# Ledger of designs, part 25: VH-VL binders against Ferredoxin-fold anticodon-binding domain-containing protein 1 (FDXACB1)

Target 1, 94 residues: Ferredoxin-fold anticodon-binding domain-containing protein 1 (FDXACB1), of Homo sapiens (Human) (q9brp7r531to624)
Amino acid sequence: LYPPCYVHDVSFWIDQKKGFDELEFHTVARAVSQDTIISIQFLSRFQHPKTQQVSLCYRLTYQTCDKALTQQQVASMQSQFRKEIQQHLYVIPR
Short names: E, the ipSAE of ESMFold2; O, the ipSAE of OpenDDE; V2, 0.75 times the mean of E and O plus 0.25 times the DockQ between their complexes.

## First folded at step 14 (VH-VL; framework fv_sotevtamab)

Design y4 (from x4 with light chain S32H; at its last look DockQ between E and O 0.60; V2 from the best seeds 0.00; counts 0 for: pae O 4.1 > 2)
Fold by OpenDDE, look of step 14:
Structure y4 (fold): chain C 94 residues (1-94), chain A 123 residues (1-123), chain B 112 residues (1-112)
Amino acid sequence: as target 1 above (94 residues)
Amino acid sequence: QVQLVQSGAEVKKPGATVKISCKVSGYTFDDYYMHWVQQAPGKGLEWMGRVDPEDGETKYDPKFQGRVTITADTSTDTAYMELSSLRSEDTAVYYCARDYYPDISYWRYFDYWGQGTLVTVSS
Amino acid sequence: DIVMTQSPDSLAVSLGERATINCKSSQSVLYHPDNKNYLAWYQQKPGQPPKLLIYYASTRESGVPDRFSGSGSGTDFTLTISSLQAEDVAVYYCQQYYGHPTFGQGTKLEQL
């Protein structure tokens, strides 16, 4: 049996002065997901035409073979991930 | 023009603390991170840490974590680097360096440097 | 922590000849949000602070002679001096800022 995978996108505004620590982003993702994230893919960069603020979008893929992983569990982890990156990476989730 | 002017050379005993300054002019101090870089004699460049003068937020290299304190005084446009528990290996030239990021990016390179401050640690 | 490794450690080149310095990063930045190579090159002469030469891997800083060029992507980068001048004798450093700044160990460029 092939375990199900769940895909979630996350978008957030970045602080150009503070920058974006992508390594920490990955670290936080793995920690929050308890290593159930098997892929993190950068999707797009958006710059607001008026404010010139920059946002990034990433795709996170969740999958595990050693644990039961449900849609609800992934949704919860995704929600917690949004909170954690806001607290640690100077980003504002969209 | 942008200028970073550091305080003069220091001679310290092992175990002492040194605090060197970097006064800036020619730009808005709190708009850019200020970094500190160590260079031992005849050796390469090592990043120590940085401060955001706007809110005082800092990041340090683990090698210096616990001994280095980087601060900024926006009222005087001066950044400081304090290194405690000095040892002979801390003998080096220390540079302050401004990072730069264009309006549409957050590229992190050091476009302006102080002249360097020699810190000699000897018994 | 990304480790920057330069090669060679030292290089002697005759005046007018090409000098090539390589820099390799331990990690790729393929998914960097800016889609740019965050690699800079610095020149340092004795008794002076480092001087920025190249940023974004291939963009020359203002005032830098055309003989200096940067190239590369991912994990492999190169600084090239097309025709070495006497004033180019110095130590050169590559630098990346992925997470936090890290420098290569430096390459000493001497005149042969």
Scores: ipSAE 0.023, ipTM 0.752, lowest interface PAE 4.1, mean pLDDT 90
Fold by ESMFold2, look of step 14:
Structure y4 (fold): chain C 94 residues (1-94), chain A 123 residues (1-123), chain B 112 residues (1-112)
Amino acid sequence: as target 1 above (94 residues)
Amino acid sequence: QVQLVQSGAEVKKPGATVKISCKVSGYTFDDYYMHWVQQAPGKGLEWMGRVDPEDGETKYDPKFQGRVTITADTSTDTAYMELSSLRSEDTAVYYCARDYYPDISYWRYFDYWGQGTLVTVSS
Amino acid sequence: DIVMTQSPDSLAVSLGERATINCKSSQSVLYHPDNKNYLAWYQQKPGQPPKLLIYYASTRESGVPDRFSGSGSGTDFTLTISSLQAEDVAVYYCQQYYGHPTFGQGTKLEQL
């Protein structure tokens, strides 16, 4: 039997004056998910040609062999994660 | 020409407070973060914290247990670092340092440094 | 905290010869959004503040002589002085800025 695996992408606009703290992004992800996120992969950087706003996209993979995960639990963790990065990392989730 | 000029050396007793100034010239003070770095005698460099002069936002190293306060006065282009409840271990040279602006990252390297301020704590 | 470890703690090099200083971080300092290593090198002479030499691991700061070069990636980095001059006698520090800044313990470079 294979443990269930859930993949969620997150993208967001950054505050270019403040900048983006990638290490803190990892820290918040692990804290909110209680370490069930096993992979955080940078996917892309996009700069809007008109506004010059920069967005980043990361892929989060949730998995555990020790605790049962449901789609609802992962969705709740993902929702909280989006709130936390908005509050603490100067980003606006997309 | 970018210049960071710090206040002079100080001698303090344990339990006292010191406040060091860092006056800048040659650039727009509000556009760069100001950091403070401690160097104890015979030791390396330790980051203490920083301030964004534009809005007053600060970050501190938890190692100072909330004893450090970093501020910026944009009317005089001067940053300050205040360290309270001084201990003998706080005897060190303290530097202000400017980080470099043009990147999307939150943390940056330090391109200009003040001359340093020796604080001696003796009992 | 990202711990920075330099080696050696001290070395002596004859004028005109190569000096090599190593720096290792406890975790990767690669910032993925721009694909750069967030590692800087500083020179500090007695009684002076640190002076920036290199940033992004290998980019030389303006006005720094070309005998100074940096290399490495991820967790392992090197500062090289290709032909030592008397004015290069100093303590050298590496510093990461992937997270809140931390510095190596310093390497004292002396003239043989």
Scores: ipSAE 0.807, ipTM 0.904, lowest interface PAE 0.6, mean pLDDT 91
ESMFold2 (binder alone), look of step 14: mean pLDDT 91; pTM 0.932

Design y5 (from x4 with heavy chain Y100H; at its last look DockQ between E and O 0.87; V2 from the best seeds 0.81)
Fold by ESMFold2, look of step 14:
Structure y5 (fold): chain C 94 residues (1-94), chain A 123 residues (1-123), chain B 112 residues (1-112)
Amino acid sequence: as target 1 above (94 residues)
Amino acid sequence: QVQLVQSGAEVKKPGATVKISCKVSGYTFDDYYMHWVQQAPGKGLEWMGRVDPEDGETKYDPKFQGRVTITADTSTDTAYMELSSLRSEDTAVYYCARDHYPDISYWRYFDYWGQGTLVTVSS
Amino acid sequence: DIVMTQSPDSLAVSLGERATINCKSSQSVLYSPDNKNYLAWYQQKPGQPPKLLIYYASTRESGVPDRFSGSGSGTDFTLTISSLQAEDVAVYYCQQYYGHPTFGQGTKLEQL
């Protein structure tokens, strides 16, 4: 049997003067999920036509063979991740 | 025209502190990070850290964390790098360098450099 | 830290000949949001600060002669001088800016 795979997207506005640190984004993702995230995929960059604000969207894939991973556990990790990027990166989750 | 002008050479004893200035002109100081780069004699370039002059936020290389303080004074358009507990291996030329304004990235490359400041640490 | 390793440490090239300098990063420096490699090249002559040559791995800075070109992606990068001139004798550094900046150890380019 193959382990279940959970996919969740995260999108956020960035502070364009401060900038977005993609390496730190990956570091936070892996730390919050205790390395359960096996894939982090950039999906899109959007610029609001009137405000010129930029948002980014990433797809996170959760999977593990080492422990029982439930939808509720993944949702909790995703929620904590959204809080942590707001606290540690100059982003505002959408 | 962009200029970064550093303070003059310094001679220090081990254990002392040095503070180097970098005065800018020809651009809006608050809009760009200011970086400091060390180059020991006959050696390569090592990034020390940087400051955002607008809000004072800093980042340092772990090698220098705890001994380096980088600041900016927007009233005089001058950045400073202070290195404490000097050792003989801190003998180097120190450069201030302006980053290029990125598209949306946090880290940047350096388009304008100061002339360098030689710091000599000897007994 | 992202470690940058250059090769060779030094090389000697005749005037008018091609010079090739390699740079390898310990991990990818590709920035997904703009799909660019965050790698720069600098030239440094004795007693002078570094001078920016190339950014985004292959984009030439204004005022840099066309004989300088950058190539590569991900972790492997090359600076090429198509026809060496006497004023190109210098030390060359690569630098990544995907994470906090780190430089290669430098490559000394000499005239044969």
Scores: ipSAE 0.792, ipTM 0.892, lowest interface PAE 0.6, mean pLDDT 91
Fold by OpenDDE, look of step 14:
Structure y5 (fold): chain C 94 residues (1-94), chain A 123 residues (1-123), chain B 112 residues (1-112)
Amino acid sequence: as target 1 above (94 residues)
Amino acid sequence: QVQLVQSGAEVKKPGATVKISCKVSGYTFDDYYMHWVQQAPGKGLEWMGRVDPEDGETKYDPKFQGRVTITADTSTDTAYMELSSLRSEDTAVYYCARDHYPDISYWRYFDYWGQGTLVTVSS
Amino acid sequence: DIVMTQSPDSLAVSLGERATINCKSSQSVLYSPDNKNYLAWYQQKPGQPPKLLIYYASTRESGVPDRFSGSGSGTDFTLTISSLQAEDVAVYYCQQYYGHPTFGQGTKLEQL
């Protein structure tokens, strides 16, 4: 038997000049999730045809076997993650 | 033609502060980050930090955090690197270096370099 | 920090022969958003600043001779000089920019 896993996508606009720190993105994700994230997958890059602004989308998979992990807890961590990346990575969550 | 021209060699005593300049020409100064790289004699290259001349935003290597200040003056197209509390280990050639723009990467590689500024720290 | 390790530390190659320099990163420098390896190579001659040769692991900077090539992906990279010329004698550095910029320790390339 495997513990339940929860999947959440996160999309955000980036500043092309400032750039996107993918390494820090991963670090922040694992810190906020208290290492319950088992997978971070890049899904897509989108460039707005009119504004030329660039957005990125990642899929985060949460799972743990050492403690109970609820959907509500994951949702809370996801929300906190969106706040943290906005504060630290020069991105704007979508 | 892109050019990065740095100020001349410096001789300082331990505990002193040095400020090196890097004047640019041939491109729009505030469109590119300006980085500083340290190279001790006979040693490799170490990234110190960078500044965005457009808004003054900086990032520093933790090794130099608290002692280094990187600034940019868009009115003169000049970047500065100030290093305080100098030690003998700070004896090195310091380079300013430009990165590429646009690029969606956060960290950068360096396409144009200044000629370097030797800073000698000795008692 | 991502640690960059070059090999060998020094290399002597005869003119016209192939020179190979390796660079290993402590973790992958593959940037997912554009599927590129954030790895650069520089050449430095005495008394001069480093000169950019290769970026994105395999793209030559403008003006760089065709005999220089970069290859590799993830954590293992190679700079190759297909036919060594006298002017190629220098110290070569790899540099990753996936994370906080870090350089390899350098490889001194001499003429045999």
Scores: ipSAE 0.774, ipTM 0.928, lowest interface PAE 0.6, mean pLDDT 95
ESMFold2 (binder alone), look of step 14: mean pLDDT 92; pTM 0.940

Design z0 (from x4 with heavy chain I104S Y106S R108S, light chain Y31S P33S Y98S; at its last look DockQ between E and O 0.03; V2 from the best seeds 0.00; counts 0 for: pae O 11.0 > 2, placed apart)
Fold by ESMFold2, look of step 14:
Structure z0 (fold): chain C 94 residues (1-94), chain A 123 residues (1-123), chain B 112 residues (1-112)
Amino acid sequence: as target 1 above (94 residues)
Amino acid sequence: QVQLVQSGAEVKKPGATVKISCKVSGYTFDDYYMHWVQQAPGKGLEWMGRVDPEDGETKYDPKFQGRVTITADTSTDTAYMELSSLRSEDTAVYYCARDYYPDSSSWSYFDYWGQGTLVTVSS
Amino acid sequence: DIVMTQSPDSLAVSLGERATINCKSSQSVLSSSDNKNYLAWYQQKPGQPPKLLIYYASTRESGVPDRFSGSGSGTDFTLTISSLQAEDVAVYYCQQYSGHPTFGQGTKLEQL
């Protein structure tokens, strides 16, 4: 048996002065999802040609063996995660 | 010609507070984080914290959280580190260090260091 | 915290011979977003502050002699001095900057 998994991407503009703390990003993801995020994959870096703003995109995979995750639970975790990274990483979600 | 010049050595009693200055020249002070690093006698280097001189934001190592205050005065291009409730184990050389500020990273290596300030804590 | 462990704690090398210092991190310091290893090496002589030698694991700082080189990726890193000079006698530290900075315990390099 293969437990269901949910894949959600997150992208955001970084603060060029403060920089991006990738380790803290992973820490926040694990904390908010109560360790149900099993994979965090970097997808891309984009620099806007006119504003020079930089955005990053990561793929999050949610899964657990012990109970069925629902779409609602994952959506709630994803929403909270977006809020937490704004506060702790100085990013602006896209 | 980047220079980081620290204040002189200090002798303190347990329970006292020390405040060390780090005056910079040769670069735009506001553009770079200023870090503080402790080196106890016979020990390695331990990061204490940093300040962004532009907005005063700080981050501290939990070992020092609650006892350390790092500040920056952009009118005098001077960073400060204040360590309170001193203990004999705080006897060390303290360095200010500038990171290289790459646009995409929030942490970096240290390209310039102050000369160090010896703080001795004894009865 | 990312723990940095150096080996050996000390070594003695004859002038003109190769010196090798190892550094291991408790987790990868390779950034997925730029494929750079966030690892630096410093030299510290008695009574002096640390001096930056190497950053991004293998990039030599300006003014650092060619005999210094860094290598490795992920969790395992090496500083090599290809031909030891008398002025290279010092303590060497590795440092990661993937998160808040942590340093190895230092390696004392002595002249045989």
Scores: ipSAE 0.146, ipTM 0.808, lowest interface PAE 5.2, mean pLDDT 90
Fold by OpenDDE, look of step 14:
Parts: C-alpha cells; sequence; structure tokens
Structure z0 (fold): chain C 94 residues (1-94), chain A 123 residues (1-123), chain B 112 residues (1-112)
C-alpha cells in the first residue's frame, strides 16, 4: 500500500517593499513539517484591485513512508507552519 | 481525543470581573489558536477574540476591546478569558473554541468547542 | 466586518422531508487566491455547544451524516438536509472566516 498523502493550501499577503523570500519559505516548511512535505507548488498570485496588496498561494503536500502520518498530525504542522511564516517572513495569512 | 473543558458557571455583580478557564487535552495546545465566543440567552454566536498560546499574541473584536483579556498557560494547557466592567448585557454562555487551520485562511472555523460557561450578571 | 444573514429565522419540516437554510454574506467570502469559500455551518442543540457540520461551504466534517450538504459560492450559501431526522431538530448557524469570524443570526429548525 502506498502511504496516504495530505494536501493543504496556504495563502498570504506579502510586503511588496520587503519582498518575499521563497527560499526561506521552503526552508521553514521543511523544518516545521520535519521533512514530511514532499511538494510545494506555487498556485497563484493575486493583487488586490483597491489596496494593491499582493497575495501568494502555495499547495503543500505531506507524505512519509518511514512513519505513520495522520490527518491530525498534518493539520497541526500546517497550523504551526502558518504561524512560522508570519514570524519569519512577515506575511499575513488570508 | 480532543477535549476542551471549561470552568463552572459564574454569578457576578455589575462592574465586577470574571475569569473563565478552558483546559485542553488530546492535542498540542500551543499549535492552535484558541478563540472565545459569546452567546447571550436565546441569541446567536458572537466572536470575542483569540490567543496564540505559543507567544500570547491576541486579537479582539472591537466590541470587547478594552474589557476582554485572553491569555494562555502552556504549562497547564489552559486558556483564559477575563471580562471586566461586567454589565447585564454580558449575561451569556461563553465558549472556548479551537480553530482548525488546515489551509489558506487568515481566520478559521472551529472544530472543537468547550461545553460553555454561563456567566450571570445581576444586581 | 462581514455581516451574515440567514433565512428563514425558523422553519418546520416533516420527518423525511427536505430542509433548506440559506445564508447571505454582505461581501464575498470567496478567496481569489485559492478559489475556496470561507464559510462554515454549525448545528446547536439546547444546552450544547455548536457542532461543526460543514466547512469551505461544501465539505462535510468527519462523522456528519450524508444527508447534510452545503452549497453556494460568493455571497449566497445553502445548507440542505435531504431527509429530516428527529435528531436534526436544532438551531443552525453559518459562519464566515474570510475576515474575523462572524455568524449568522441562526435558523431554528423544528419538526412539523
Amino acid sequence: as target 1 above (94 residues)
Amino acid sequence: QVQLVQSGAEVKKPGATVKISCKVSGYTFDDYYMHWVQQAPGKGLEWMGRVDPEDGETKYDPKFQGRVTITADTSTDTAYMELSSLRSEDTAVYYCARDYYPDSSSWSYFDYWGQGTLVTVSS
Amino acid sequence: DIVMTQSPDSLAVSLGERATINCKSSQSVLSSSDNKNYLAWYQQKPGQPPKLLIYYASTRESGVPDRFSGSGSGTDFTLTISSLQAEDVAVYYCQQYSGHPTFGQGTKLEQL
């Protein structure tokens, strides 16, 4: 049997003046997930027509073969990831 | 299994302060925001605010801003909601609720709730 | 803040019949970035906390019977109970989480 995979999307507003460090984004993702994230896919870029703020959306796929991975565990990691990117990248989830 | 257990009913005088607790089990406390929701008798649900147990960061609804204080104690896995300057309109059931933060959202829905705490404010 | 308005305020439905509850938001709760509707439905019975039924407008929470379904997008949403059961008598609330959480005023569902 192939281990189950869990997919979660994350969207956030970025600071256009400071920019967005995608490399750090990936680093934080792998650290928080303890390397259970097997894929990070950029989905879309959105610019608010009134505020001109820019948001990015990524799809994260969780999967592991060496240990059990539950939906609950992934949900917990996803939640922590959202917190970490706010602190490290100064983004705002949306 | 996830459980949120709140402290017992309170009876307070106007002007007093009440502090309600919500003890959690079955999950990592500081990984999820804890929210508080007010429900007046026979009325709907009203979001009050939330706390990040990890760093204590809070956000409040403007309606309660200045009177409500939400805190978390990670050593006991307990969240608290303190409401001061109580008035009769504060008579309500107060719920703690864990958010489920699975994907793209600045906010969330609530997958687990405490049993509720009735606070009665009467002279 | 985003205002949620449910309709009707109350309704009575016979057992086995379809129950329909509507929810409107003052502004769209559809995210342009992920194309998801940030809308949840709850069931609340007397003396109990709300119970999550649906999230992202149409996804059933684990353990929720198939007779419960959510539909809609943008500003208009519907909760449907395909065949009312006695245990479904309760107050139902919609909730948006596109901004800070706000709830509809609730719909009281009774047995006819």
Scores: ipSAE 0.007, ipTM 0.648, lowest interface PAE 11.0, mean pLDDT 91
ESMFold2 (binder alone), look of step 14: mean pLDDT 93; pTM 0.948

## First folded at step 15 (VH-VL; framework fv_sotevtamab)

Design v1 (from y1 with heavy chain Y106H; at its last look DockQ between E and O 0.91; V2 from the best seeds 0.80)
Fold by ESMFold2, look of step 15:
Structure v1 (fold): chain C 94 residues (1-94), chain A 123 residues (1-123), chain B 112 residues (1-112)
Amino acid sequence: as target 1 above (94 residues)
Amino acid sequence: QVQLVQSGAEVKKPGATVKISCKVSGYTFTDYYMHWVQQAPGKGLEWMGRVDPEDGETKYDPKFQGRVTITADTSTDTAYMELSSLRSEDTAVYYCARDYYPDISHWRYFDYWGQGTLVTVSS
Amino acid sequence: DIVMTQSPDSLAVSLGERATINCKSSQSVLYSPDNKNYLAWYQQKPGQPPKLLIYYASTRESGVPDRFSGSGSGTDFTLTISSLQAEDVAVYYCQQYYGHPTFGQGTKLEQL
């Protein structure tokens, strides 16, 4: 039996001087979700035409084979993930 | 033209501290991270850490965490690496290296290197 | 840490012949936001600092002779010297910069 699969996007402005550490982004995702994020897909890079600020967008897919996730649990993990990347990666979630 | 000029060779006893300087010219010091790389005799290259000269933020390889301090002095355009509690296995050439600018990545490759500073740790 | 493994450790090649050095990373070094492999190659001659040859796996640094080329993607990379010159005798290092920098152990290239 296949458990439900939840998809959430996250986008954020980066600090262009400090730069974006994609490896650490994956590490934070694994830690916050206790490995329930099974896929992290880069979607897009956007540069604001006036400010020249850069934002990135990633798609996170939550699922486990061993236990059922609820929409509420996933929403909580997503909310915490947004806080953690702001604290650790020089980003501002959109 | 870009130059990274390091301080001269040092001979130290075990347990001592060494501080190596890297004076830059030919570019804006605060625009680029400064890295330090160790090369033991007959061995390969090992990244030690880096500093952002703009705000002094550092990152270190866990192998050196607690013994290494990397700093930048923007008034003299000079980076420093201080290594404490020296051991014989710290005998090496130490390089400063500049990463490439501009980029959106956090980690980068090294386009300019200092000439190297030999530190010999011996009883 | 991303472990970089070069092969061979040592290589002897006749002048004018092709030299091939391989580098394997323990995980992908592809940086999604620009879709580039974060892999560099350096040449180091005795008593000198390393010199950048290649970045983004295949882009040659300015002033580097055309006989040097880089290829590969993901975890498997190659530095090729198409026709060895005497001045190419050196140690060669690969380096990833997807995470904090780590280097291969080096490949000593000698004249046969």
Scores: ipSAE 0.795, ipTM 0.907, lowest interface PAE 0.7, mean pLDDT 92
Fold by OpenDDE, look of step 15:
Structure v1 (fold): chain C 94 residues (1-94), chain A 123 residues (1-123), chain B 112 residues (1-112)
Amino acid sequence: as target 1 above (94 residues)
Amino acid sequence: QVQLVQSGAEVKKPGATVKISCKVSGYTFTDYYMHWVQQAPGKGLEWMGRVDPEDGETKYDPKFQGRVTITADTSTDTAYMELSSLRSEDTAVYYCARDYYPDISHWRYFDYWGQGTLVTVSS
Amino acid sequence: DIVMTQSPDSLAVSLGERATINCKSSQSVLYSPDNKNYLAWYQQKPGQPPKLLIYYASTRESGVPDRFSGSGSGTDFTLTISSLQAEDVAVYYCQQYYGHPTFGQGTKLEQL
């Protein structure tokens, strides 16, 4: 049996002076997901035409073969991830 | 023109504390992070930490965490690096360096440097 | 931490000849949001602070002579001096800024 795969996107505004720490983003993602994230893909960058604020979007893919992984578990991890990046990466989830 | 001018050489005993200053001119102090870099004699460069002069927020390398304090005084456009519990291996030239960030990354490279401050730690 | 390793540790080159310095990172320093390699090169002469030469792996800082060039991507980078001049004798450092800044150990470039 092929284990289920769950995909979630995350978008957030960045502080242009503080910048975005992509390395830490990956580190936090792996930690929060307990290493169930198998892929983190950058999707897009958006700059608001009026405010000039910048937002980034990433796609996170969750999958594990050694234990059961449910949609609810992944949703919970995704929610926690949004909280963690807001606390540590100077970003505001969209 | 951008200038970073550091305080003069220091001679300290083990266990003492040293505080080095870096006064800037030629740009808005609060718009850029100020970093500190250590270079032991004949050795390479080691990042110690940085401060955001605008809000005082700091990040440190774990190697120096707990011993180093980086601050900024916006009234005098001066950054400071304080290193406590000095050891002989802390003997080095210390540089302040302004970062530059053309895009949206958090970490940066350094376009302007102070002239360096020699700190000698000896009994 | 991202570890930077330069090669060679020292290099002697005749005037007018090409000098090549390599730098390897323990992991990729390609920054996804702008698709650029976050790698810089510095030149340091005795008694002086480092001087920025290259950023984004291949972009020359203003005022840097054309004979200096940077190349590479991901984890492997190279600084090239196409025709060595006497004033180019110095120690050169690579630095990544994908994570918190880390430097290579330096390469001492001497004249033969």
Scores: ipSAE 0.727, ipTM 0.918, lowest interface PAE 0.7, mean pLDDT 95
ESMFold2 (binder alone), look of step 15: mean pLDDT 91; pTM 0.931

